# VHH binders against ENHANCER OF AG-4 protein 2 (HUA2): the designs that were tried, part 11

Target 1, 142 residues: ENHANCER OF AG-4 protein 2 (HUA2), of Arabidopsis thaliana (Mouse-ear cress) (q9xer9r771to912)
Amino acid sequence: EAAISRDAFEGMLETLSRTRESIGRATRLAIDCAKYGLASEVVELLIRKLESESHFHRKVDLFFLVDSITQHSHSQKGIAGASYVPTVQAALPRLLGAAAPPGTGASDNRRKCLKVLKLWLERKVFPESLLRRYIDDIRASG
Short names: E, the ipSAE of ESMFold2; O, the ipSAE of OpenDDE; V2, 0.75 times the mean of E and O plus 0.25 times the DockQ between their complexes.

## First folded at step 7 (VHH)

Design p02 (framework vhh_5c3l_4; at its last look DockQ between E and O 0.39; V2 from the best seeds 0.38)
Fold by OpenDDE, look of step 8:
Structure p02 (fold): chain B 142 residues (1-142), chain A 122 residues (1-122)
Amino acid sequence: as target 1 above (142 residues)
Amino acid sequence: QVQLQESGGGLVQPGGSLRLSCAASGFTFSSYWMSWVRQAPGKGLEVVSDISSGGDSTTYADSVKGRFTISRDNAKNTLYLQMNSLKPEDTAVYYCARGELDYEPGSTFDYRGPGTQVTVSS
């Protein structure tokens, strides 16, 4: 059931932590959601959580979940890869803007996001020109 | 000292089966996410299967789903991979890998065993 999977994922976001276990569980639920065509809703939920989050370290946790979902989907053939990769690509400006907002207080967030972007570049998850642009933007905002 | 040691690899015909084992020591095995990863000739490292610390959650690569089964015995500090209906494309070095406690982009595992060779050929 799509609604059940969606609610389970949203519930898990409330208890998300930086642990591999926690990120892994949330990633599995996200992949299940994709089977029901909920990839866009999942990414939108993550954006809303990022935008409403007041703690910088929590923003990093949420963006690492984005990384986990993206890389898992990229490495797998099927519905998840076909849905999350283009959805995350289209949402990158909002995801990065929320995960690494301007200001001196978010310098570590920018560093962590930059690390993810460089990894995506290395693994050819997204077009090179697009990722290089976002990398340059993050560097310029620091 | 953290140690991981794979066993059970070998030569098998297409359609055959193998069961890999991984003996773990030097850390609290039951606290860690564990994985099987493989590297085929000329290809990069691929995650084959994952299992949570308690064994209640598992994931599989699409290429092995329905054929491979990951399991663990925390009392014996051992990880297993049952491989059925093997195909030539499953030929690779298989590694037992310990997941990091904390998520780190690009660094999923902090320790791996030396690996065991699996060859599927007629």
Scores: ipSAE 0.388, ipTM 0.816, lowest interface PAE 0.6, mean pLDDT 92
Fold by ESMFold2, look of step 8:
Structure p02 (fold): chain B 142 residues (1-142), chain A 122 residues (1-122)
Amino acid sequence: as target 1 above (142 residues)
Amino acid sequence: QVQLQESGGGLVQPGGSLRLSCAASGFTFSSYWMSWVRQAPGKGLEVVSDISSGGDSTTYADSVKGRFTISRDNAKNTLYLQMNSLKPEDTAVYYCARGELDYEPGSTFDYRGPGTQVTVSS
């Protein structure tokens, strides 16, 4: 079932959109993957998709999926919380670097990623000093 | 304004079947993904199943896969859950829930009904 869960998640990323429906389905697949110890593989897939994605609006869709996985995992606290929260924390430099790059074309990306970071700060998902540093970095690039 | 009303719950023997319905009003039902969630006695909420706005994509919790079928009739603004091969552990209050249209950080589903009790006992 590990292979089925991984393949289903990877396939879902190909058609991911910003709708609640699309992100919700992908989030559930990601949570299922954590049951089989695949959280690091899921996050690496997300990093690679973000880094290879050329369209700025699609980068936002992918980063919103990261937010959905992170917040659901944080609130549940079980195997998903134990694996996704620290794994996403370690991956934040690559995730944000791809999702919120500098430049005039990515202004909307930076604004939307800032919204996510501020929500994570409010909800204490990650250490405050870490989040404030990333927030400052993104504000400086815009 | 948004209203979701579940029905079809009741007492059933192990191995039996029930069909839950959820009547939706006050919104464009066909534009929203929908879910069934349940809360067993003394436990938290479990998402049982989801269905896309057009009804062509469905997901199920492992605990119900192969036994439960989610469906919708967009012409009648109604969501359904067919529950077969019921087990005592399926005993719960079952809720109909509406998903938000576009994803927004900090949001999940925005409305659910009052629920309908399903009790599976011999």
Scores: ipSAE 0.363, ipTM 0.779, lowest interface PAE 1.1, mean pLDDT 88
Fold by ESMFold2-Fast, scan of step 7:
Structure p02 (fold): chain B 142 residues (1-142), chain A 122 residues (1-122)
Amino acid sequence: as target 1 above (142 residues)
Amino acid sequence: QVQLQESGGGLVQPGGSLRLSCAASGFTFSSYWMSWVRQAPGKGLEVVSDISSGGDSTTYADSVKGRFTISRDNAKNTLYLQMNSLKPEDTAVYYCARGELDYEPGSTFDYRGPGTQVTVSS
């Protein structure tokens, strides 16, 4: 059911790591949540987790999960593509603000988030003007 | 040394079936996410299907969903793709591919086999 899928996704975020297994499993749960109309709740959970996360390397892991969900949804189309692409687009300022914060300690975060944004630009995942604005903003914060 | 060797390709009529196999060696197969990817003449690479290290999570491209089934046998270090209801549009070279252990934006695999040709034609 919907609540079970959402709870499973939330639980997965607590143990999320950089591995393809970890990110892939979490991505699958996010796609399942979209089938129940929960894409906005999933993205809100990701934002809250990113904002509360103290370890900068885990912020990167969480943003890579956002990348995985977004890329999968974009390539598969259907209900997941209809839900996550616009929901992530609307959430980008909050997601990027948490994942790539300003300051000297977050240089690696900003570089890794820039790599994701440049790939989204190259693959036409989101509007070019929007992505170029965020790329410029992150570059300016370093 | 990492090795991936596909087999099972060939000529088949529309509506027919084929089963592809990929023999893996030189790494701990059971630790890796695996994929089948294909390339049709004059087209880019398409990820057809992927499977988690334990086989409990799978995904399929919309173009093959309901017709293809990916599976693996970790004891035999072998990846499979069962292809049913084949269409002329499925004509391509099919590659067995190994996913990276860590997620890397923009990278779907770090190794692939030499490929096996599938031709769907009357």
Scores: ipSAE 0.592, ipTM 0.855, lowest interface PAE 0.7, mean pLDDT 90
ESMFold2 (binder alone), look of step 8: mean pLDDT 83; pTM 0.842

Design p03 (framework vhh_5c3l_4)
Fold by ESMFold2-Fast, scan of step 7:
Structure p03 (fold): chain B 142 residues (1-142), chain A 121 residues (1-121)
Amino acid sequence: as target 1 above (142 residues)
Amino acid sequence: QVQLQESGGGLVQPGGSLRLSCAASGFTFSDYAMSWVRQAPGKGLEVVSDISGSGRSTTYADSVKGRFTISRDNAKNTLYLQMNSLKPEDTAVYYCAKDLEYEPGTSFDYRGPGTQVTVSS
């Protein structure tokens, strides 16, 4: 069952689009994976997919999925909140490094990631000092 | 100047059928995905179905799969929802929505005023 949930999530990443329905379905699969203790595997899959993705637009789609999983988990608390909030927090340097790379070709990526970080700051998803540091880092990489 | 106008709602008995329409104007209809969203009294919004700009891809909520069919006529700038085998649980205001692209921080916004569907004796 656990392996089936993980494989379903990995498959979903291949066809992920920026629609609310696509990201919503992938988010539900991630939440299901947390019930089987697979939150760290899900986050590692997202990191690897982000790092290997060549299309900058696709990196934004993947980071929006991270946002969806994180905000849903924060609002729900429960098992998903206990698993994803700390796991994503620990993975932020790798997730942001891949989603918002330096260089002129990635200005849209940085803008969109900044929007997410500012919302996480406003909603108190992660510690303020940590989020402000990442916001400053991304602004400086332009 | 984007405008969406729903129609076709009403009172229907369990097991009946209704077809909803949404007339769109103010944008290039075929360039945008469209959705039907509903809200039952005292409940949150539920995305019922969506359709790609070309009409080639559709999705459905599990609650309506096999009973509802979404379609579009890009030549007429019109979105449709065919609702069969209606249940009391389908009672809700139904909204037509343009392009439900995920955007962090964006609350779900519908442009149409909605059309009431009531499934009762």
Scores: ipSAE 0.322, ipTM 0.738, lowest interface PAE 1.1, mean pLDDT 86

Design p04 (framework vhh_5c3l_4)
Fold by ESMFold2-Fast, scan of step 7:
Structure p04 (fold): chain B 142 residues (1-142), chain A 122 residues (1-122)
Amino acid sequence: as target 1 above (142 residues)
Amino acid sequence: QVQLQESGGGLVQPGGSLRLSCAASGFTFSSYAMSWVRQAPGKGLEVVSDIYGSGGDTYYADSVKGRFTISRDNAKNTLYLQMNSLKPEDTAVYYCARGEVDYEPGSDFDVRGPGTQVTVSS
């Protein structure tokens, strides 16, 4: 049931890679979780995984998964879109803080996160003023 | 030279069936995720189905789930879309598309075929 979908998603995060296949499978599991009312739990799992991840390249993989889930939900305009768009919006400070940390070692992370934020801005996924604020914050941290 | 070429489109009655094919050449077909994408008259692009090269994992848009089946024959470098219980709303140009191995924000596909017209009407 719901526990099976949640466990499958959590397990997928442990082996997540940059490939479209990996991110696509994880995205579908996240959408399935939303059907059981677990969108907030899925986003909390992503936040916790991002905050505990030591490898910067894996932080990018995790944030690209956030992008995939968000874009999929927004473009499909289904019930999952209603769940993930507001839930991710509320989580953006924590997600971005973990995925695009300050410091000289994280310039690639910041560049890749900026690309995602600019696409969200172009596609009107989140309010323009909010996205411009985060873009400015990330640029200032480098 | 990477090429994708769709075939199998045509005119069909509501409730009918069609099978689309996409012939791929110029790359290692089995290494890439493949998609069927459509564009209805006056509307934007919709991804209707995805299939991954290794695990046989598939995705379907809610609009086609239960009616369409995506499959591939890696030995023949061919992608298929079996379309059953067709509706007037399925009228569109159908495109075969290749995704890059790695996820890239804003880059859904790096190659798309010229498309094949599917018209569902009485």
Scores: ipSAE 0.524, ipTM 0.852, lowest interface PAE 0.7, mean pLDDT 88

Design p05 (framework vhh_5c3l_4)
Fold by ESMFold2-Fast, scan of step 7:
Structure p05 (fold): chain B 142 residues (1-142), chain A 122 residues (1-122)
Amino acid sequence: as target 1 above (142 residues)
Amino acid sequence: QVQLQESGGGLVQPGGSLRLSCAASGFTFSSYEMSWVRQAPGKGLEVVSDISGSGGSTYYADSVKGRFTISRDNAKNTLYLQMNSLKPEDTAVYYCAKGLEYEPETGAFDSRGPGTQVTVSS
């Protein structure tokens, strides 16, 4: 049953788009996976997909999914929903490294990721010192 | 928390007019494209009109073009739909909606209110 949930989430990543509907559906699948103790597996799938993705706009779509899952998890009071906050926190160096790569071709990626990090800072999703470090790193990598 | 609250619906005779309003809160209203969508009995959702964040560009479905006018007041965080020359086939629940694309400020989940019922009949 856990394998079925993981496979459904993996399949959804292949057709993920920037729409609220697409990201919302994938977010619900990720929350369902957490109920089976698969939050770390879901985040690893996101890291692998981000690292292998060749289209920079698709990297933004995937990071927006990370944002959706994270903010939804932060707003929840239950164990299953809340599990993504610490899991994503631990994965941030790999997620951001893939989503906001250095170089001139990735300026939109860095801008979009900065927008997310600034909102996480304002909404107290992760520790301030950690978020400020990533914001500074991304700004410096342009 | 994103909130959208529609109002202004009602019963009207064919050929009549109604003005719908949508009060928005919880996000930077002027930064987002807004839409009016409707659902008639037994049918799916139909996008009837869109307006850009600045109000500088608009879209209308062929079914309402020339009869409906979308507008917004960004100072009041309010979206409007002026509906003229109403027809029985305009009978539907009308919802206002944020633009289709995901934005981190507003999130992915539907925050719409219950909509406002428009009934066009004698």
Scores: ipSAE 0.525, ipTM 0.874, lowest interface PAE 0.6, mean pLDDT 89

Design p06 (framework vhh_5c3l_4)
Fold by ESMFold2-Fast, scan of step 7:
Structure p06 (fold): chain B 142 residues (1-142), chain A 122 residues (1-122)
Amino acid sequence: as target 1 above (142 residues)
Amino acid sequence: QVQLQESGGGLVQPGGSLRLSCAASGFTFSNYDMSWVRQAPGKGLEVVSDISSGGGSTTYADSVKGRFTISRDNAKNTLYLQMNSLKPEDTAVYYCARSDLEYEPGSEFDYRGPGTQVTVSS
C-alpha cells in the first residue's frame, strides 16, 4: 500500500490542474502517504516537480497543492497532520524559491504565493516571524 | 452562479441501501465531469467516485468499489450515487462537486452545498 500510494501521488502530479477536484484528490493521496511515513518523500516529490516545471502557471498549481496539504494537515489531529506541517516548514525556502521566482514575468506567481503566505500568517500555520520574512522577501523581489 | 444541492441521505442499518441525488444549476451540466466526495467524522475528505461528462467513464475508491454506483441524467441535470451494502464506515457527509471549479487558497474542503448526511447504524 505504501508503494502504491506513493506511485499514485507521483502520477497525479503529472496531470495536476488548478481545479478543486484535482487538488483535492492529490491532497487526499498525500494524506494517505503520511500514514505510511512518506510525508518527506511527498514533499521532496513536490519540490522536485516545482523546480523542474517550465510553465509558471503549473508552478502556481503545485504551490496551491502545497497550501491544500498544509491547511488540511494543520486542521488535523492525527499522525498525518503532525508530519506535513514541520516537513513543509523545512522545505519552504525551496518551495517558495521555485513557485515565486524573482523578476518580470513572475508577478502573478508572487501575488498568488503572497496570498497563501498571508493566509498561513492569519491562521498561525507557521511561526509569525518566519512568514513575515518570506512575505517581505517576495514583495522586495517584485 | 453554480449551485449544487445534495439530497437522499439518512439513517440506515448496516447492509441497507440509499440513493443520493445532486441537483445542479447555473451551468451546462452535460459539459462537466462530476464527483461524489465524502467526509467521515474526524477524517479528511475522500473522493468516492467520478463520472465523465457523457457518463461513459466512471471510477471508484477501493473502499466502495462493487457496492456504490455513480450515474447521471443530463436531461434532468442530476447526479446520483446508488449505495448498496452500506457499512458503519460509510457514515459521512456526502458532497457532489464539479471537477473544473478553481481552487482558492485556504478554502475549506467544503465542496458546494451543505452536503447530505449518511449515518449507517443500528
Scores: ipSAE 0.379, ipTM 0.795, lowest interface PAE 0.9, mean pLDDT 86

Design p07 (framework vhh_etentamig_d1)
Fold by ESMFold2-Fast, scan of step 7:
Structure p07 (fold): chain B 142 residues (1-142), chain A 122 residues (1-122)
Amino acid sequence: as target 1 above (142 residues)
Amino acid sequence: EVQLLESGGGLVQPGGSLRLSCAASGFTFSSYAMSWVRQAPGKGPEWVSDISGSGGSTYYADSVKGRFTISRDNSKNTLYLQMNSLRAEDTAVYYCAKGDLEYEPGSAFDYRGQGTLVTVSS
């Protein structure tokens, strides 16, 4: 069911950790949500969770989940499961603004988000000019 | 130093079965989660399955759930993928990948070794 899948995903965000198992399980739930046409709602839940999160390490966990979902979606190209690629692309300013904030206290966040952006660049997940602009912006913010 | 050697691929008809193996060396096998990742011709890599270091937790892509079973034998440093009810869409090179307990960006699709080709044809 669509409502059950959404509630399961939202619940998973509350207990998300940086383990491969935790992120893998949450990624699977996000893919299930896409089958019910909920990709945009899933991304909005991620944005809201990122923006409300006070702990910087938790923001990294959430952004790594975004990476996992995006990588999986990119591999499917041209089918329903690929809907996360354009949805995440549109959300990048809000996702990166929350996950990699400016200031000296967030240097680890920026370093880890840069690692993700560089991999997306290498794997051609999003347009090169867009990714290089975000990389430059984040480098300049510390 | 880390070496992963995949084997067991081949040509099989739709509905058939294959068992893939991955022989690991150069690291403490039981300390790491392991994955199977596949790449179909002209496509990007697709994560297939994960197994924790102890074997106590397994996860599957929806496209293979109920048909594939991941397992490991830590005494033999070997990872397995039992593939049943194979479909033409399962045609791909299958890679074994070493993972750390913590997620690393892109690690679900990080592969090592040369892979083993599975061709499902009519």
Scores: ipSAE 0.394, ipTM 0.789, lowest interface PAE 0.9, mean pLDDT 85

Design p08 (framework vhh_etentamig_d1)
Fold by ESMFold2-Fast, scan of step 7:
Parts: C-alpha cells; structure tokens; sequence
Structure p08 (fold): chain B 142 residues (1-142), chain A 121 residues (1-121)
C-alpha cells in the first residue's frame, strides 16, 4: 500500500494551496507515508515538485508544506519525527535553492523562507550553525 | 467577532443530493479563502474543499472530486457546498471554516457549529 500512499501524496501536491487546511491535509498524508517507510520518497517528491514549479507563489506553498511536516515531526519525535527531521535536514540545500531563488521576482519567496528559517532557529528544529548559514546564503541572493 | 452558521444537512438516500450553506459575518468575507471540513463519528476532521476569496480557484479532496461543488456568493456573505451522488461514507457533521493563509508560528482557525449529513437507506 506504499505505492497508493505515495500516489495520494503526489496527487495532493497538484492541488496544494497556502491555506491551513490544504497544508494540514497534505501534512497528514506525509505522516501516513512515513508509517510505510516512505519519508525519503516523500521528500524527494517535494524536491522534484519545487525544482519543476514555474510559479513562485507555488514554491512558497510547497516550502510551507515542508515547514508543516518538519515542525509536526519535530514536536512528535516518534515514527514521523525519526524519519522527516533528518531527511529534510539533508535535503535543505535543494529545497531552499528551489523555494528561495535569486532575483527581484523572488523577494517574497526569500522573505517567506527566511521567516521559516528564523522560526526553526528559535524552536531548535535544526542545528543553529546550519540554519544561520542558510539565512546568510538567502540574504546574499537578493 | 467571526460567526459561521451552517445549514442544509439532513437524511438522504445513497445517490441523493444536498446543498449546504454557510452564513458568514464579522469579517470581510470576499477577502478570505473558505473551506468545508467534515467529521464522521469517531474520526478526525477531514478537509473537503476550499475556494478563493474571488471564487476563481477551487480545490477538492480526492474522495469528493467530481461529486461535490464548492461556490460562494460574496454579495450575501454565503458559502455553499453542492453534494451530488452521496455515499454512506459522506455521513458526517459538515463545518465551514474561515481559512487563514498558512503562517509558520501563530494563529487561530474559526469553525461554525456544523450541520449533520446522514446518508443511509
């Protein structure tokens, strides 16, 4: 049933919006996928979707989903926490590179991603030195 | 203060139709995304559908896609859910929700009192 769960999550990404409800249901599907050992596949789907997305506002929506999954996993520290926190950490360069691209057209993307990174820093989701490096990189990009 | 009042629920046979309404007050209705969320007995809430402030964008859960239609009348501050081809698994209390955009960190969601939909023979 792993394939069915993965396909359901991939389908949810096609209709993802920036509402709490949309991001919440996609988060639930990602957590369900982790129960089948699919956390790495879910994160790879998010990376590929972010890298292929042409609409900058959609990139923010996808990164907010990454934030939702990550914070939910961090707070629980159970099956999902064990799977998503380290997997997202390893994927951060690719996720941030796609979500917060350089240039004037992406200033909102960079602002929104910085807001997430600062919150992760405050809540100790990932190592401080790593997060400060990404914050500096994004600031240097615009 | 935000108020949401759902109506239109009832008992219906499988294959039947119902139209739910949500009367909204206390905020600039046309400026916010609105959602329908349902909760079946003994289960957690399930998002059903959402609609942009202008009505130009709509999204649906896979379980209801092709059967349900979300719409709004901003002149009446009213949200609708047209439910066709109803199934036993659609049995739930239906809530409308004032959707705030996702913001990392803080905020509250508003839900109405709900309206019960029972699909059975």
Amino acid sequence: as target 1 above (142 residues)
Amino acid sequence: EVQLLESGGGLVQPGGSLRLSCAASGFTFSSYWMSWVRQAPGKGPEWVSEISGSGGSTYYADSVKGRFTISRDNSKNTLYLQMNSLRAEDTAVYYCAKDLEYEPGTGFDYRGQGTLVTVSS
Scores: ipSAE 0.322, ipTM 0.738, lowest interface PAE 1.3, mean pLDDT 85

Design p09 (framework vhh_etentamig_d1)
Fold by ESMFold2-Fast, scan of step 7:
Structure p09 (fold): chain B 142 residues (1-142), chain A 122 residues (1-122)
Amino acid sequence: as target 1 above (142 residues)
Amino acid sequence: EVQLLESGGGLVQPGGSLRLSCAASGFTFSDYAMSWVRQAPGKGPEWVSDIYSGGGSTYYADSVKGRFTISRDNSKNTLYLQMNSLRAEDTAVYYCAKGELDYEPDTGFDYRGQGTLVTVSS
């Protein structure tokens, strides 16, 4: 059900860790949310959580979850692929702005986000010109 | 000591199927994500697929998506790769690799076993 799936996903974000198990479980919940038409709401929750997060390592964990959801959706296609790929694409400026902020304290964040963007480029997850623009933007912000 | 033993490779015709296995020992298999990586003759290594420790969460290279299926049996400490609709460009030595407990977005190339040769040729 929609409300239960949304609440479960929001709760999962509170205890999210960098482990493959943690990110995998959260990814599965996000995919289930797409079946109820909640992909935009899930992405908005991720944006708000990422923007409000004070710990830079937690921002990386959240962006790795974005990567996991995006790559899983791209690989599986269907409802999840139709929902998350375009929704994440539209949200990239806000997601990257929060996950890879400017300044010396965020150099690890920028490096890890660049790694994700380069893999998306290699795996053709999003249009090449779009990804190259974001890669250049992040490089310029350090 | 981490030990990974790949098997199931062989000669198959284009359009055929093979199932690869990887027997793992020397670590708690159920705690780790696992990967398949291949190296074609004269080429560098290429990531093929990932599976998380509990299964279910899987990722595939675009070149194999829809044709290959990664799975695991934690009770047998075994990783599998079901390969369907094989093409000449799938010819490679296939290696299984122990993934890191932490999520990594990249390929994490790290060969542990001897590999198993898959040749797709008419």
Scores: ipSAE 0.364, ipTM 0.784, lowest interface PAE 1.2, mean pLDDT 84

Design p10 (framework vhh_etentamig_d1)
Fold by ESMFold2-Fast, scan of step 7:
Structure p10 (fold): chain B 142 residues (1-142), chain A 122 residues (1-122)
Amino acid sequence: as target 1 above (142 residues)
Amino acid sequence: EVQLLESGGGLVQPGGSLRLSCAASGFTFSSYDMSWVRQAPGKGPEWVSYISGSGGSTYYADSVKGRFTISRDNSKNTLYLQMNSLRAEDTAVYYCARGDLEYEPGSHFDYRGQGTLVTVSS
């Protein structure tokens, strides 16, 4: 069933939207994947989808899914919390580089990613020094 | 101070019905869209249903369409969820939530209540 959960998650990414239903359903599939030891594969799928995505609004949708998975995992004491928090932390340079690219066309992306990073800082999801560095980098790229 | 208080949960047999209520206070209830969200044991939260501030628009998750009905009484600052034909997989803590259909970073919704437990079992 591990392969079925992974395939379901990959398929969900193709139809992902910014609705609570869409992101919530994808988040539940990601958590199910973690139970089968697939957290790293899920994050790699997110990185690849985000890097290949041409539409800036879709990049925001994908990063909001990363936020949803991360926040859910941080609030859990089980396997998902143990898996996604460190895996997403390691992936942040690639995730943020794709979700919040430099240039005038990506101002909304950078603003929305900054909102997520500030929330993670407030909730102590990742180390403060790491988050402040990414916040400064994104601000400087505008 | 914004407060949402759910009630009406309990133990029911498969095929049974329950009506959940959410009492809202501390804000202009009629000005806000409302949702029901549930969280089953060991799973993440799942959006269930939405109703606009006026009550003119409603939306449902595919898993509950035809079985659940969301409604509100703005004169009583109360949100309702009528649950019919209940299944074992509907077992969850049900939360009343304030906010739009769109995802908010770090949360499914801008505010939610304490939840009410629904257990569907024989």
Scores: ipSAE 0.356, ipTM 0.747, lowest interface PAE 1.0, mean pLDDT 87

Design p12 (from a15 with R50Y S58Y Y107A; framework vhh_7mjh_2)
Fold by ESMFold2-Fast, scan of step 7:
Structure p12 (fold): chain B 142 residues (1-142), chain A 121 residues (1-121)
Amino acid sequence: as target 1 above (142 residues)
Amino acid sequence: EVQLVESGGGLVQPGGSLRLSCAASGFTFSDYAMSWVRQAPGKGLEWIGYIYSGGSTYYNPSLKSLVTISRDNSKNTLYLQMNSLRAEDTATYYCARELDYEPDTGAMDVWGQGTTVTVSS
């Protein structure tokens, strides 16, 4: 059943769009994967997808999926769903490096990633000092 | 014509319960995530929660213990169940169709006209 859940999530990433419904369906699949102990595999798959994605708007879609999974995990009391908060925290340098690349062509990506980071700061999703460092790094890169 | 129509509002005693309905027409309801949003008199919009086509929900953490969102795709209807109502819950309640993801609030492209809930003795 774990393999089925992993394959379903991987397939969903190929058709992921910016819509709330699309991101929500992918988020639900990620939560289901966590029930089988696959949270780290899901996050690694997201990192690899983000790093290989050539379309900047697709990178934003993928990072919004990371946000969706993270916020759902943060609000959940369930053990499996809550697995994503520490896993995403460890992955943030790679996730942000891919989603908000430096240079003038990626200003929209950085703006949208900053919006996410500021919200995580406001909602205390991750340690304040960590989030402020990433916010400063992204601001400095554009 | 794409349309959302809320109903079920009214006067409720403090501590009471109320269920609001939202009837959707003019689009394939089961293709969209749906939201409930409220606005107290003279205040800004406050997001309550959203529900995906498959029934999974996410709530504003400050309201989670007081509300339940559900839907019936066969009836093109969205519901908001509210329990333990307080005077502070007095507001106009809107259902909305979610289009694009936003970290705070999704981009809503269709809104209902709202139904008013007044919590008072």
Scores: ipSAE 0.447, ipTM 0.801, lowest interface PAE 0.9, mean pLDDT 87

Design p13 (from a15, 13 letters changed; framework vhh_7mjh_2)
Fold by ESMFold2-Fast, scan of step 7:
Structure p13 (fold): chain B 142 residues (1-142), chain A 121 residues (1-121)
Amino acid sequence: as target 1 above (142 residues)
Amino acid sequence: EVQLVESGGGLVQPGGSLRLSCAASGFTFSSYAMSWVRQAPGKGLEWIGDIYSGGSTYYNPSLKSLVTISRDNSKNTLYLQMNSLRAEDTATYYCARGELDYEPGSAMDVWGQGTTVTVSS
């Protein structure tokens, strides 16, 4: 069921860790949600979780989950999984604003988000001009 | 030392089945996610699937109806079961160990030497 899949994904976010297993399980749930047309809801849950998260290390974990979902969707042949690429692209300003905040206290967050953006650039996940703009913005933010 | 050794490759007829093994040594096998990856002659690497430390699996959608990944932690061994083999499944098959933590762009830190599967009549 669609509602059960969405609730399961939201629950996974509460216990998400940096481990490949944790991020992998959450990624699978996100892909399952896309099959029910819930990709936009999943991305909105991620945005809200990122914006409300107070621990900077947790923001990195959440953004790495965004990377995992995006990379999987970019490589998937079906339309359901591929729906995350355009949905995440539209959400990038909010996702990056929350995951890589400005200021000297967030240098680790910015470094890790820059690593993701550079990988997306290398793998042609999003348009080059868009990714270079975000890379420049993050570098300029302190 | 950390080591992965694949075995079970060989010549197999189209429509046949084959099980590959990957013997792990030098690390706590049960703590790591493991992957199978293949490379056909003249082609790039193609990811087959992952098995996490907890036993859950995640497959390449193009292959998931044809393959099963499993592990036996008591034997420190990873398996790949392949059914309905086709000529295009001819490749060198590698097992690989994943990092415990997620790292963008870096899924595997240790690779085996590979075992060759040739599907031909």
Scores: ipSAE 0.448, ipTM 0.829, lowest interface PAE 0.8, mean pLDDT 87

